# Miniprotein binders against b1l550, part 220

Target 1, 279 residues: b1l550
Amino acid sequence: MRLPEELLERARDIHSEAPSHRIKLDRVGSFGLKVPVEFKGFLLLAEADVWVSLPEGRRGVDLSRQVEAIYELSNPPKDPFSLCREAAISLLEKLNYADSSGVSIRFDAPLQDGESLKYYGVEISSIASDEIINKIRVEILGMTACPCTAELIRAYKSSEIAATHTQRSLGILEVSTKAEHPDPDKLASIIERAMSSPLRTYTKRPDEGGLVIRSLSNARLAEDVVREMIHLFLEEFGHLPEDTHILAAVRSMESVHMHDIYAERSFSLDEIRKEISSH
Below, E stands for the ipSAE of ESMFold2; O stands for the ipSAE of OpenDDE; V2 stands for 0.75 times the mean of E and O plus 0.25 times the DockQ between their complexes.

## First folded at step 21 (miniprotein)

Design lm4 (at its last fold request DockQ between E and O 0.93; V2 from the best seeds 0.00; counts 0 for: pae E 1.7 > 1.5)
Fold by ESMFold2, look of step 21:
Structure lm4 (fold): chain B 279 residues (1-279), chain A 86 residues (1-86)
Amino acid sequence: as target 1 above (279 residues)
Amino acid sequence: SWKKVRIKFTFDPEEREEVLEFLKRLARELREKYGLTTLVYQEDGKIRIFVKGDPEAVDKFIEEVLKELEERGVKYTVEVEEIPEE
């Protein structure tokens, strides 16, 4: 049963009323929306969150307008970075009472892996207030080889055995900037190059052997991986605004332990340059 | 009770980044002065400003922005679009 349109004249507009408690809310939104995106020739199903600020004098947000804002822009599917930014702007335009808006979009990004593909995690956001702040988080798995165990095995009776424990490690780069979003493929590449070796979708035995040899020749602590991520990030993205904020982290699923190892550093470009130049 | 305006500026590429930072600072000053919501950003080689609030305050914002650009002596073109209420 569809209700008569004339009821709109008779019903209270609950959302426009003052609330019982006059408290500003920072984020009121619709989360977990499914949206199609076009990324590097792939049509992907992404997940989006949309939100706006809500002033202390307004009881509720018109949530249907929020959903409308992003879905109007997602057909036909387009580049997720453009969708994210345009939807954030549209939210601020559509919802008069909001003084800020935000959109996040999450998807698995394809990455060339020899003759096949692999995937890495991407979450982007754009927050519109007096200016636009763009954020991107990239997560990709790699392999680490423990240098401590490698050294012990090398020392054991002058052994010819090159060995150590290896494990999957999740590398994370998160960037918040007033500039456009950094290219996620470049962020993923930085993370992989910081690891002992990349992970492959599949390998033939000679290629697998080469991968293992590479990892042993490039053994790294989780701490080393984070430091290398920062070094490589600065080489590639040192041109971003000085107040750009970065988080570099590794979560290593250590094959010989019941628990993970975690290492992290957050910094602004201004902060890290001063730190490095003092050494 | 509300007025919403999109402003689109084209500047010479050599001046664009300097003017963008100027307009960001000016918009922050004027938004506080008049109780407005403003957004300044760059898209497709143009500088865009969105402003909303009390109609008289929005009109004053636009007038002061254009005045400051004229006083700065920067060459530009401008398009002003009022957004209708939905």
Scores: ipSAE 0.658, ipTM 0.901, lowest interface PAE 1.5, mean pLDDT 91
Fold by OpenDDE base, look of step 21:
Structure lm4 (fold): chain B 279 residues (1-279), chain A 86 residues (1-86)
Amino acid sequence: as target 1 above (279 residues)
Amino acid sequence: SWKKVRIKFTFDPEEREEVLEFLKRLARELREKYGLTTLVYQEDGKIRIFVKGDPEAVDKFIEEVLKELEERGVKYTVEVEEIPEE
């Protein structure tokens, strides 16, 4: 049922009224929208959040205009990075009362694994205030082998290649920058290379054996993985602005314990360069 | 009443980065001075400024930005577009 348009002339504009309490809000918007995006030749349905700031003198945000802004830009489907940035700018331009805007887009990114597919998690964000800040978070699973248990077993059995427990580990890289969003595939690759071995969707028996042997020969603590991630990141993305902020983290789902091991480092490029140069 | 303006600058690629940082700083100062919302960013090889607020304040902002660029002696082309109020 659609109400007669004439009723709109009689109704108060609730959103434009003064609020009972004059307080500015940082983010008001629609969360959990579904938008189509094109990523590496795949058409994906992504989840999106859109928001703007609300001044102290306005009761509410025009939510319909926010939703229209992102969907206008989503047809035809485009890459999620451009969509995110363009939508943030559009929101700031369209909503007169907003002094800042933001967009976040989340999806599982396909990654080719032989004739099959694996995936990693992606969250892309853009915030428009006085300038644009782009943020990307990549999460991908890998495998780690414990060097401590390996050393104990080596000492006990005098074996060159000692058995050890292996487990899935989640690697995380989050980057915030005034530059363009870093390539998510490169970020995912850095995480995989920092672990004992990657995971495979489909493995034949000889390949499976090789994967395990690789892990045993490349045993790493969660701490080792994080440090390696940082090292590889600096090699690949050291050209980003100095004020770029990075979070590198690993959550290891240990197979011998009921709990997880977690390690992280947060830093700016300027900060970490100074730290490394001091040694 | 609100006035919205998009300003597009074309600079020499060798000077673009320096000018971008200059314009970011200048815009920040002016937005605080005049109570405006501003956005400075680079896209498609152009530096873009979006500004909105009181019409008189927006005009003053534009005048001051152009004046500062002239005083700096930077060569540029500029396009100014007013966005209609919806």
Scores: ipSAE 0.732, ipTM 0.915, lowest interface PAE 0.6, mean pLDDT 92
ESMFold2 (binder alone), look of step 21: mean pLDDT 83; pTM 0.800
ESMFold2, fold request of step 22: ipSAE 0.611, 0.609, 0.592; ipTM 0.888, 0.887, 0.884
ESMFold2 (binder alone), fold request of step 22: mean pLDDT 83, 83, 83; pTM 0.803, 0.801, 0.804
OpenDDE base, fold request of step 22: ipSAE 0.629, 0.645, 0.645; ipTM 0.881, 0.887, 0.886

Design lm5 (at its last look DockQ between E and O 0.93; V2 from the best seeds 0.75)
Fold by OpenDDE base, look of step 21:
Structure lm5 (fold): chain B 279 residues (1-279), chain A 85 residues (1-85)
Amino acid sequence: as target 1 above (279 residues)
Amino acid sequence: SWKKVRIKFTFDPEEREEVLEFLKRLARELREKYGLTTLVYQEDGKIRIFVKGDPEAVDKFIEEVLKELEERGVKYTVEVEEISW
């Protein structure tokens, strides 16, 4: 049922009224929107959040205008990075009372694995205030083999190739920068290369055996993985602005324990360069 | 009443990065001075400034930005667009 337009003219604009309590809000918007994006030749349905700030003197945000802003930019579908940035800017331009805006877009990114596909998780964000800050979070699963158990078994059995427990580990790279969003495929590759071995969607028996042997020959602690991620990141993305902030983390789902092992390091590029140069 | 303005600058590529940082700092100072919302960013080889607020304050902002650029002796082209929505 559509209400007559005449009734709308008589209704108070509730959103423009003064609130009972004059308090500024940082983020007000619509969360869990579905928007189409084009990524590496795939058309994907992504989840999106859009928001703006609300000043102390305004009761509510024009939510419909926010939703319109992102969908206008989503047709035709475009890359999620451009969509995120452009939508954040558009929100700031369209909503007069907002002094900041933001957009987040989440999806599973396809990654070719032989004749099959694997994937990694992506969350892209852009925040517009006085400047634009771009953020990307990549999560991908890999495999780790424990060097401690391997050493114990080596000592016990005197084997050249020591057996050890293996497990899935989640690697995480989060980057916040005033530059363009870093390439998510490169970030995913860094995470995989930092682990004992990658995971495969499709394995034949010889391939599976080779994957396990590779992991055993490249046994790594969760701490080792994080350090390797940081090292590889600096090699690939050292050209980013010095104020770029990075979170590198690993969650290892240990197969011999009921709990997970977690390791992380948060740093700016300036900070980590100073740290490394001091050694 | 609200006034919204988009300013697009074209600079020499060799000077663009330095000018960008200058404009970011200047815009920050002016937004605080005049109570404005500003956004400075680079897109398509151009430096863009979005400014919104009180009409008189917006005009003062634009005048001051252009004056500072002139005093620095930087060569540029500028396009100014008022947004009416």
Scores: ipSAE 0.720, ipTM 0.914, lowest interface PAE 0.6, mean pLDDT 92
Fold by ESMFold2, look of step 21:
Structure lm5 (fold): chain B 279 residues (1-279), chain A 85 residues (1-85)
Amino acid sequence: as target 1 above (279 residues)
Amino acid sequence: SWKKVRIKFTFDPEEREEVLEFLKRLARELREKYGLTTLVYQEDGKIRIFVKGDPEAVDKFIEEVLKELEERGVKYTVEVEEISW
């Protein structure tokens, strides 16, 4: 049932009133929206959050306008980076009282894996205020092999055959920058190359054996994986603005323990360069 | 009352990055001076400015931005679009 439109003239506009407590809010929005995106030839169903700032003098936000802003731009489906940025700009334009806006979009990104596919996690954001700040987080699983156990087994056993425990490790790169979002496939590649070995969707027995031997030959501590991620990131993305902020982390699901190991470093590009040049 | 304006500038590619930083600094100064909301960004090889606020303040913002660009001697074209929605 649709109510008579003339009621708008008689009802109070609750959202435009002043609140009883004049407190500015940083993020007021609609979270968990489902939006279609086109990513590298794939049509994916992504999850999006949209928000704006709300000044101390306004009681509520026009939530329907927020949802409208992103859905108008999602048909036909387009790449998630354009959708994210354009929706953030549209939110700031549509909602007069807001002095900032933001959009985040999350999806599982397909990645070629031989004749098959695998996936990794992506979350992107764009924040519009006096300028646009872009953020991207990628998460991908790899394999790590413990070098400490490998060395003990080598020292104990006369054989030159390496043995150690291996496990899945989750690698994380998060980048906040004024430049365009870094390519998520390149970020995922950095993480995988920092691991002892990538994970595969499937392998045949001879290939599986080779994968395990490769991982044992590249045994790495979680700490070393994080350091290698930073090194590789600087090689590929050192051209980004100096105030670009990065978080590099690994959560290793150590196969011989009941708990995980975690290593993390956050830094800006100018900070890490000064640190490296001092050693 | 609210006025909302999109401004699109085309500059020579060689000058674009320097002018972008200049316009960002200028817009930050003017938004504080006049109580405006401003966004400066680059898209499709053009520098874009969105400004909203009090109609007279928006008009002053546009006037001062154009004046500063003329004083700087930068060659440019500009499109100004008022948003009514």
Scores: ipSAE 0.660, ipTM 0.906, lowest interface PAE 1.4, mean pLDDT 90
ESMFold2 (binder alone), look of step 21: mean pLDDT 84; pTM 0.817

Design lm6 (at its last look DockQ between E and O 0.93; V2 from the best seeds 0.75)
Fold by ESMFold2, look of step 21:
Structure lm6 (fold): chain B 279 residues (1-279), chain A 83 residues (1-83)
Amino acid sequence: as target 1 above (279 residues)
Amino acid sequence: SWKKVRIKFTFDPEEREEVLEFLKRLARELREKYGLTTLVYQEDGTIRIFVKGDPEAVDKFIEEVLKELEERGVKYTVEVVEI
């Protein structure tokens, strides 16, 4: 049933009233929307959040207008970075009372893996206020091999046994910058290269043997993985603005333990350069 | 009661980053002075400014931005669209 449009002349506009408590809100929006995006030739169904700021003198946000804004831009499907940025700008333009807006888009990114596919997690955001701030978070699984146990086994009876425990580890890079979003495939590559070896969707036995040998030859603590991620990130993305903020982290699902190990470092580009140059 | 304007500036590429930072600082000053909402960003090799608020204040913002660019002596083209 559709109600007559003429009722709008008789009904109170609840959203434009002053609230009982005059408190500004930082994010008011619609979260968990499903939007189509085109990424690297794939058509994906992504999850999106949209929001604007709400001043202390306005009771509510026109939420339907927020939803309309992103859906108008999502058909036909386009790359998620353009959608994210354009929607954030459009929200700020369309909602007069807002002094900031934001959009987040989340999806699983497909990645070629030999004759098969694997994937990694991506979340991007664009926040528009006096400038645009772009954020990207990438998460991908890799393999780590423990160097501590490897050394203990090597030293046992001066044995030539090459063994240690290996496990899946989740690598995380999160970047917040005034520049355009870094390429998620490059961020995923940095994480994988920092691990003892990548994970594969499947392998034949000789290839599996090679993967294990690679991991043993490149044994790393979770701490080492985080440091290597930072090193590789600086090599590839050191050109970003100096106030770019990065979080690098690893959560390792240790095969010998009942619990996970976690390592993390956050920094801005200017901070980390000063730290490295002081040594 | 509301005026909303998109401004698109084209500068010589060698000056663009310096001018972008100048315009960001200027827009921050003027938004406080006149009670406006402003957004300054770069897109497709151009500098974009979105401004909204009271019509008279928006007109003053545009006038002052153009005046400061002329006084700085940078060469540019500009497109102004009310939305």
Scores: ipSAE 0.652, ipTM 0.903, lowest interface PAE 1.5, mean pLDDT 91
Fold by OpenDDE base, look of step 21:
Structure lm6 (fold): chain B 279 residues (1-279), chain A 83 residues (1-83)
Amino acid sequence: as target 1 above (279 residues)
Amino acid sequence: SWKKVRIKFTFDPEEREEVLEFLKRLARELREKYGLTTLVYQEDGTIRIFVKGDPEAVDKFIEEVLKELEERGVKYTVEVVEI
């Protein structure tokens, strides 16, 4: 049943009314939308959030216009980076009362692993205010081997390759920049190369043995992984603007403990370069 | 009443980055002065400004931006579209 359109003339526009309390809101929108995107030849169903600011003199946001804005741009499906940026701009243009807008898009990115696929998590964001800020967060699992236990066992057994506990570790790189979004595959590669070894979806027996031996030969603390991530990031993305902000982090799901080990560093490119040059 | 305008600038590639930073600063000053919403960004090798607000304020914004660019002696092409 559709209500008569004539009711719109009789009904108050609740959203345009003055609120009982004149307070500006930073973000008002729709969260958990599903939008199609094209990524590396794959058609993916991504989750999206869209929002705008709301001035103190307006009771509510026109949510339908926000939803229309992103879906108009998502057909036909396009790359998630362009969609995110274009939708943020469109929101700011369409909603008169908004002085800022934002879009976030989340999905699992496919990554080739021999004849199979593995994946990493991606969250892409764009915020439009007086300028556009682009954000990307990449999360991928790897394996770490503990160097401390390895050293103890080496001392005890006098073995060339010492046994040690191994565990899955989640590596995280988050980048916020006024430039274009960094390549997520490159970010994922940096994280994997910073670990003791990558994970594999499909392993044959000799390959599995080799993977474990590699991890034992490249034992790293969570702290080592974060430092290596930062080092590799600077080599690949040192050309980004100096005010680019980075979060590098690792969560190690320790196999000998009931708790996780966590390490992180937050920095701008300018700050970290000054720090490294001082040593 | 609201007026919305898209301004598209084409600059020499060698000067584009410097001009972009200049326009970002200028737009920020003018938005505060006139109570406007502005967005400055680069797309497809062009610099774009979106501005919205009171019609008279928007017109003043456009006039001041163009005047400042002329005073700097920068060569550019411009397209102004009301949306």
Scores: ipSAE 0.731, ipTM 0.916, lowest interface PAE 0.6, mean pLDDT 92
ESMFold2 (binder alone), look of step 21: mean pLDDT 87; pTM 0.852

Design lm7 (at its last look DockQ between E and O 0.95; V2 from the best seeds 0.73)
Fold by ESMFold2, look of step 21:
Order: structure tokens, then sequence, then C-alpha cells
Structure lm7 (fold): chain B 279 residues (1-279), chain A 83 residues (1-83)
């Protein structure tokens, strides 16, 4: 049922009124939208959040215009980075009262794994105000092998048994920059290379053995993984603006414990360079 | 009442980065002076400035941006699109 159009002349425009409490809001929007994106030849159904700022003198946001803006740009489907950036700009242009806008898009990114596929988590955002700030978070699982237990077992039997506990570890890189979003595949690669070995979707027994041997010969503490992620990040992305902010972290699901281990470091490129150059 | 304008600049590539940072600083100054909302960004090899607010203030913003570019002696072409 569609109501008569002429009611628009008689009804109060609630959203354009002043609120009872004149308090500005930083983010007002629609969260959990499903939008199509095209990524590396795949058509994916991503999850998106859209928002704008709301000044203290305006009661509500035109939410339908926000939703329309991102869906309008998502047809035909395009790469999620372009969609994210373009939608953030469009929101700021379309909603007169807003002085900032933002869009987040979340999806599982496909990654080739031999003749099969695996994937990793990606969340990107673009925030438009006086300039555009881009953020990307990548999460991927890898395998870690404990060097402490490996050394203890080696000492006990003098190289009789090459053994230690191995476990899944979740690696995280989050980058906030004024430059374009870093390539998520490169971020995922950095995380995987920092681990003792990658995880595979499927392996036959000889390949599985090789993967485990690699992890044992590349045993790393969670702290080691974070440091290696930072080293590799600087090698690949040290050219980004000096005020680029990074968070590098690992959550290791230690197979011999009832609990997880967590390590993290956040820094700007300027900060970490000064730290390294002081040694 | 609102006026919304998209200003599209083309600069020589060797100067683009320096001019971009200059325009960001200028736009921040002028947005505060005139109570405007501005966004400075790159798109398809051009620098764009989106500005919105009171029509008279938007016109003054545009005039001052062009004046400052002329005073710096920067070569450019410009397209002004009212949205």
Amino acid sequence: as target 1 above (279 residues)
Amino acid sequence: SWKKVRIKFTFDPEEREEVLEFLKRLARELREKYGLTTLVYQWDGKIRIFVKGDPEAVDKFIEEVLKELEERGVKYTVEVEEI
C-alpha cells in the first residue's frame, strides 16, 4: 500500500526540526547493509555501514538518501575500494547538513591456495571530511610453532625428536592512511610470511609433512610474529605518508593451553623509524 | 538555502603534490573563516575541491582559492560545476 503523496504537505518534517537536546552526533547511519562488490573476478555480497555527522541543530538524518547513495553506486557491482571511496564522497555531497561522512565495507577476500581457494577477512573504510582518510584491516590465520618447547625437547633427547606444539594464530594488520588503501593481498602475504607456515585448505600427506617441517624449522613466539610483521610491512609500505598509523597483532590459540596469547604494537611510520634508527 | 560546488583543477604533474597540500591548507583556513564544509581530494589525475554552505560564502571561497593560485603563479585549468 502506498500512501497519498499529498500527505507530505501536511505532515511535519520530523528530521529537519531542532532536537530537544542540542548535541551533535559523530556517526548516524545505516549499518549492516548487504551490497554486491566485484573483487578479483568474484562477485561477492559484502556487508557495508554508511554514516554522516549530524549537527546539534538537526534532529534526524535522511536515512533513505544514505542507503540509496551506496546502492546507486553498487549497480553494476564494482571493486569495493572504489565503492567505499565514492560512496563516502557522495554522502557528503548529498547530505547538506553533514560535515563528515564515512563508509565501511567488509568481505572475505579469496586467495589462491594451489588448485583450491582460501580466504582472509578484509574491512575497509573511507572517511570524508576536509580530506579522505582510508583504513584497511586484514585478518588471516596461519600456523605457529613454539620455539620454547622445541628447544626443551631437543635438549632432552639431543636431536632425537623434532617436535613442539603447533597451533592456529590469527594475524592482524590495520592501516590508517591519507594515501590509497594498501593492497589487501600484500597485507595478507606479510602476515602469512611472518608465521611459522601458512595454512592450507587441503593437503595430501607429503605436502602436509612439508608444511609441518617448515613450521618446526621456523618456530616463532607470538612476539616474534608481530615483530616480523612490522619488519615486512616497513619493507613493503615504508613509502606511505609518515603519519600513516599501523596496528600489528597476533592472537595465538596455543594448543597446550586453555587460553590464548595476544601480542600487539601500534605505531606511526615516523615513530617506528625513529625507534629503529636509535639502535 | 545551500550552494554546492565541485571545482576541478588540472595542474602539471610535477607540481600536483605540492599544490594539493597547499589547497588542503587553504581550504581548511577558508572553511573556518566562512563556516563552510569542504573536501579536497584527487580524482582521475585531477584535484577536486567540493564546497558547500551559504551561497555568498561559497562564492567568496571560490574567488579566494582562484586568487591565491594566481598569486602563487601556478599554471592550471579549472572547471566549476554547481551541483
Scores: ipSAE 0.653, ipTM 0.904, lowest interface PAE 1.4, mean pLDDT 90
Fold by OpenDDE base, look of step 21:
Structure lm7 (fold): chain B 279 residues (1-279), chain A 83 residues (1-83)
Amino acid sequence: as target 1 above (279 residues)
Amino acid sequence: SWKKVRIKFTFDPEEREEVLEFLKRLARELREKYGLTTLVYQWDGKIRIFVKGDPEAVDKFIEEVLKELEERGVKYTVEVEEI
């Protein structure tokens, strides 16, 4: 049942009223929307958040206009990067009282693994204020082998290939830049290459053995993985603006402990270049 | 009353990056001066400025941006659209 539109003439516009407390809000919007996106030939249902700022003199935001803005841009489905940026701009243009806007889009990205698929997690964001800031977070699982245990076992049994504990590790790259969003497949590749070995969706027996042997021959601490991620990132994305901010992190789900090992470094491109050049 | 304007600039590709940074700085100064909301960004090979606020303030903003570009001697084409 739709109420008669004539009732709108009689009803107060609650959202436009002055609030009881004149306080600006940074973000007000709809979280957990589902929007279709096209990514590498796949049509995916992504989760989206949309928001704008609210000035101190306005009680509430027009939520319907926010939702309309993103869905108008989602038909037909487009790449999530363009959608994110365009929606952020559209929100700022449509909502008169907003001095800033933002959009976040989350999905699992398919990654080809032989005849099967594996995946990595993606969160894309764009914030429009005086400038547009684009953010991307990529998370992908890999495998690490511990070099410390390997060294102990080598010393004990004098084996050429020392046994060691292996575990799944989550690698994280988060990039915030005034440039366009970095390629998520490249970010995922950097993370995988920084670990002892990648994970596989399926393995045949010889392939599984080879994967483990590669891990043992390329044993790395969580700290080693983070440093390698940073190194590989600089090689691939060193052309980004100097004020680009990066978070590189690893969470190792240690197989000999009940807890995880975590390592991270946050930096801007200008800062890390100065650090490396000083050594 | 609110006025909203989208300005689209076409610059020489060799000068585009420098001009973009200039316009970002200028827009920031002017938004503070006139109490406006502004957005400067590159899209589809053009530099775009979105500005909204008091109609008189928006007009002054546009006039000052164009004046500063002329004084800098940069060659450009411009499209101004009220939205």
Scores: ipSAE 0.652, ipTM 0.889, lowest interface PAE 0.8, mean pLDDT 92
ESMFold2 (binder alone), look of step 21: mean pLDDT 87; pTM 0.857

Design lm8 (at its last look DockQ between E and O 0.90; V2 from the best seeds 0.00; counts 0 for: pae E 1.6 > 1.5)
Fold by ESMFold2, look of step 21:
Structure lm8 (fold): chain B 279 residues (1-279), chain A 83 residues (1-83)
Amino acid sequence: as target 1 above (279 residues)
Amino acid sequence: SWKKVRIKFTFDPEEREEVLEFLKRLSRELREKYGLTTLIYQEDGKIRIFVKGDPEAVDKFIEEVLKELEERGVKYTVEVEEI
């Protein structure tokens, strides 16, 4: 049932009132919106959050306008980076009282794996205020092989058997920059190359054996993986603005333990260059 | 009341990055001076500025931005769209 339009003439506009407590809010929005995106020829279901700042003198946000802003830009579906950026700009333009706006979009990105696909996690954001700040987080699973156990087994009583425990490890790269979002496939590739071996959707036995042997030949601590991610990142993306901020991390689901191991490093490009040049 | 304006600049590609850094600094100074909300970014090889706030303050922002560009003597074209 649609209510009579005449009621709008008599009802208070609650959102435009001053609040009882005049406190600015940084993010007020609609979270968990389902939006279609087009990524590398795939139509994907993504999840989006949209928000604006709310000044101390305004009681509420016109939330329907926020939701309309992203949905009108998502039809027809477009690439998620354009959607994210355009929606953030549109929110700031449409909501007069806001001094900043933001959009985040999350999806599973397809990656070719032989005749099949595998997926990795992507979350992008664009924050619009005096400039646009773009953030991207990618997460992808790889395989790590423990070098400590490998060395112990090598030393054990003239054993010719190369062995160690292997496990899935989740690699994470998060980049915040004034430049365009880095290519998520390149970030995923950096993470996979830093691991002992990539994971496959499926393999035949000879290929599976090769994958495991590769892992044993590239045994790495979680700490080693993080350091390698940073090294590879600087080779590929060292050209980004100096105030670009990066987080590199690994969560290793250690097969011989009931708990995970975690390692991370956050840095700006300016900071890491000073650190490296001081050695 | 509110005034909202989109400004779109085209500069020679060789000068664009230098001018962008200048306009970023200028925009930050003017937004503080006049209590405005601004956004500056590049898109399709052009520099875009969105500004909103008090109508008189928005007009002063635009006037000062254009004045400073003329004083620098760079070649440019500009589109100003009130929305």
Scores: ipSAE 0.664, ipTM 0.904, lowest interface PAE 1.6, mean pLDDT 91
Fold by OpenDDE base, look of step 21:
Structure lm8 (fold): chain B 279 residues (1-279), chain A 83 residues (1-83)
Amino acid sequence: as target 1 above (279 residues)
Amino acid sequence: SWKKVRIKFTFDPEEREEVLEFLKRLSRELREKYGLTTLIYQEDGKIRIFVKGDPEAVDKFIEEVLKELEERGVKYTVEVEEI
């Protein structure tokens, strides 16, 4: 049953009323929307969050208008980077009372692995406030081999290739910049190359053996992985603005312990360049 | 009442980056001065400024931006659209 439209003339506009407490809110919106996006030839159903600021003198936001804004831009499906940026701008333009807006889009990105697919996690964000700030977070699993245990076993058995414990490790790169979003495939590649070895969706027996041998020959601490990620990032993305902020992190799901090992570094490009140049 | 305006600037590519930094600073100053909401960004080779707020304040913002660009002697084309 649809209520008569005439009721809108009689009913108070609750959203436009003054709140009981005059306090500005930073983000008010709809979280967990599903929107179609096109990425590398795949049509994906992504999760999206949309929000705007709310001034102290307004009780609530127009949520329907926010939802309309992103879905208007989602048909036909487009790349998630353009969708994110355009939706953030549209929100700021459509919602009169908002002084800032933001959009986040999350999905699993397909990555070719021979004849099969692997994947990495992506979260893209754009915030419109005076300028546009673009943020991207990439997460991908790799494998690490422990160099400490390898050294102990080598000393004990005098083997050329020492056995060691191996584990899955999650690598994370988060970039916030006033430039366009960095290429997520390049970020994922940096993380994989920083690990002892990549993971594979499908392995034949000889390939599996080779993968393990590679990891043993390239044993790395979680700390080593983070440092390598930063090094590779600077080589690929050193051209970004100096005020670009980066988080590089690794969570190693240690196979000999019940807990994980975690390492991270947060920095701006300006800061890290000064640090490296001083050595 | 709210007034919303999109300003689109076309600059010489060689000067665009310098002008962009200038406009970022200027827009920030004017936003604070007049109590406006502004957004500056690049799209399709143009510098775009979105401004919204009190109609008189928006008009003053536009006038001051154009005046400052003229004083700098920058060659540009401008499109102003009320939305």
Scores: ipSAE 0.766, ipTM 0.926, lowest interface PAE 0.6, mean pLDDT 93
ESMFold2 (binder alone), look of step 21: mean pLDDT 85; pTM 0.830

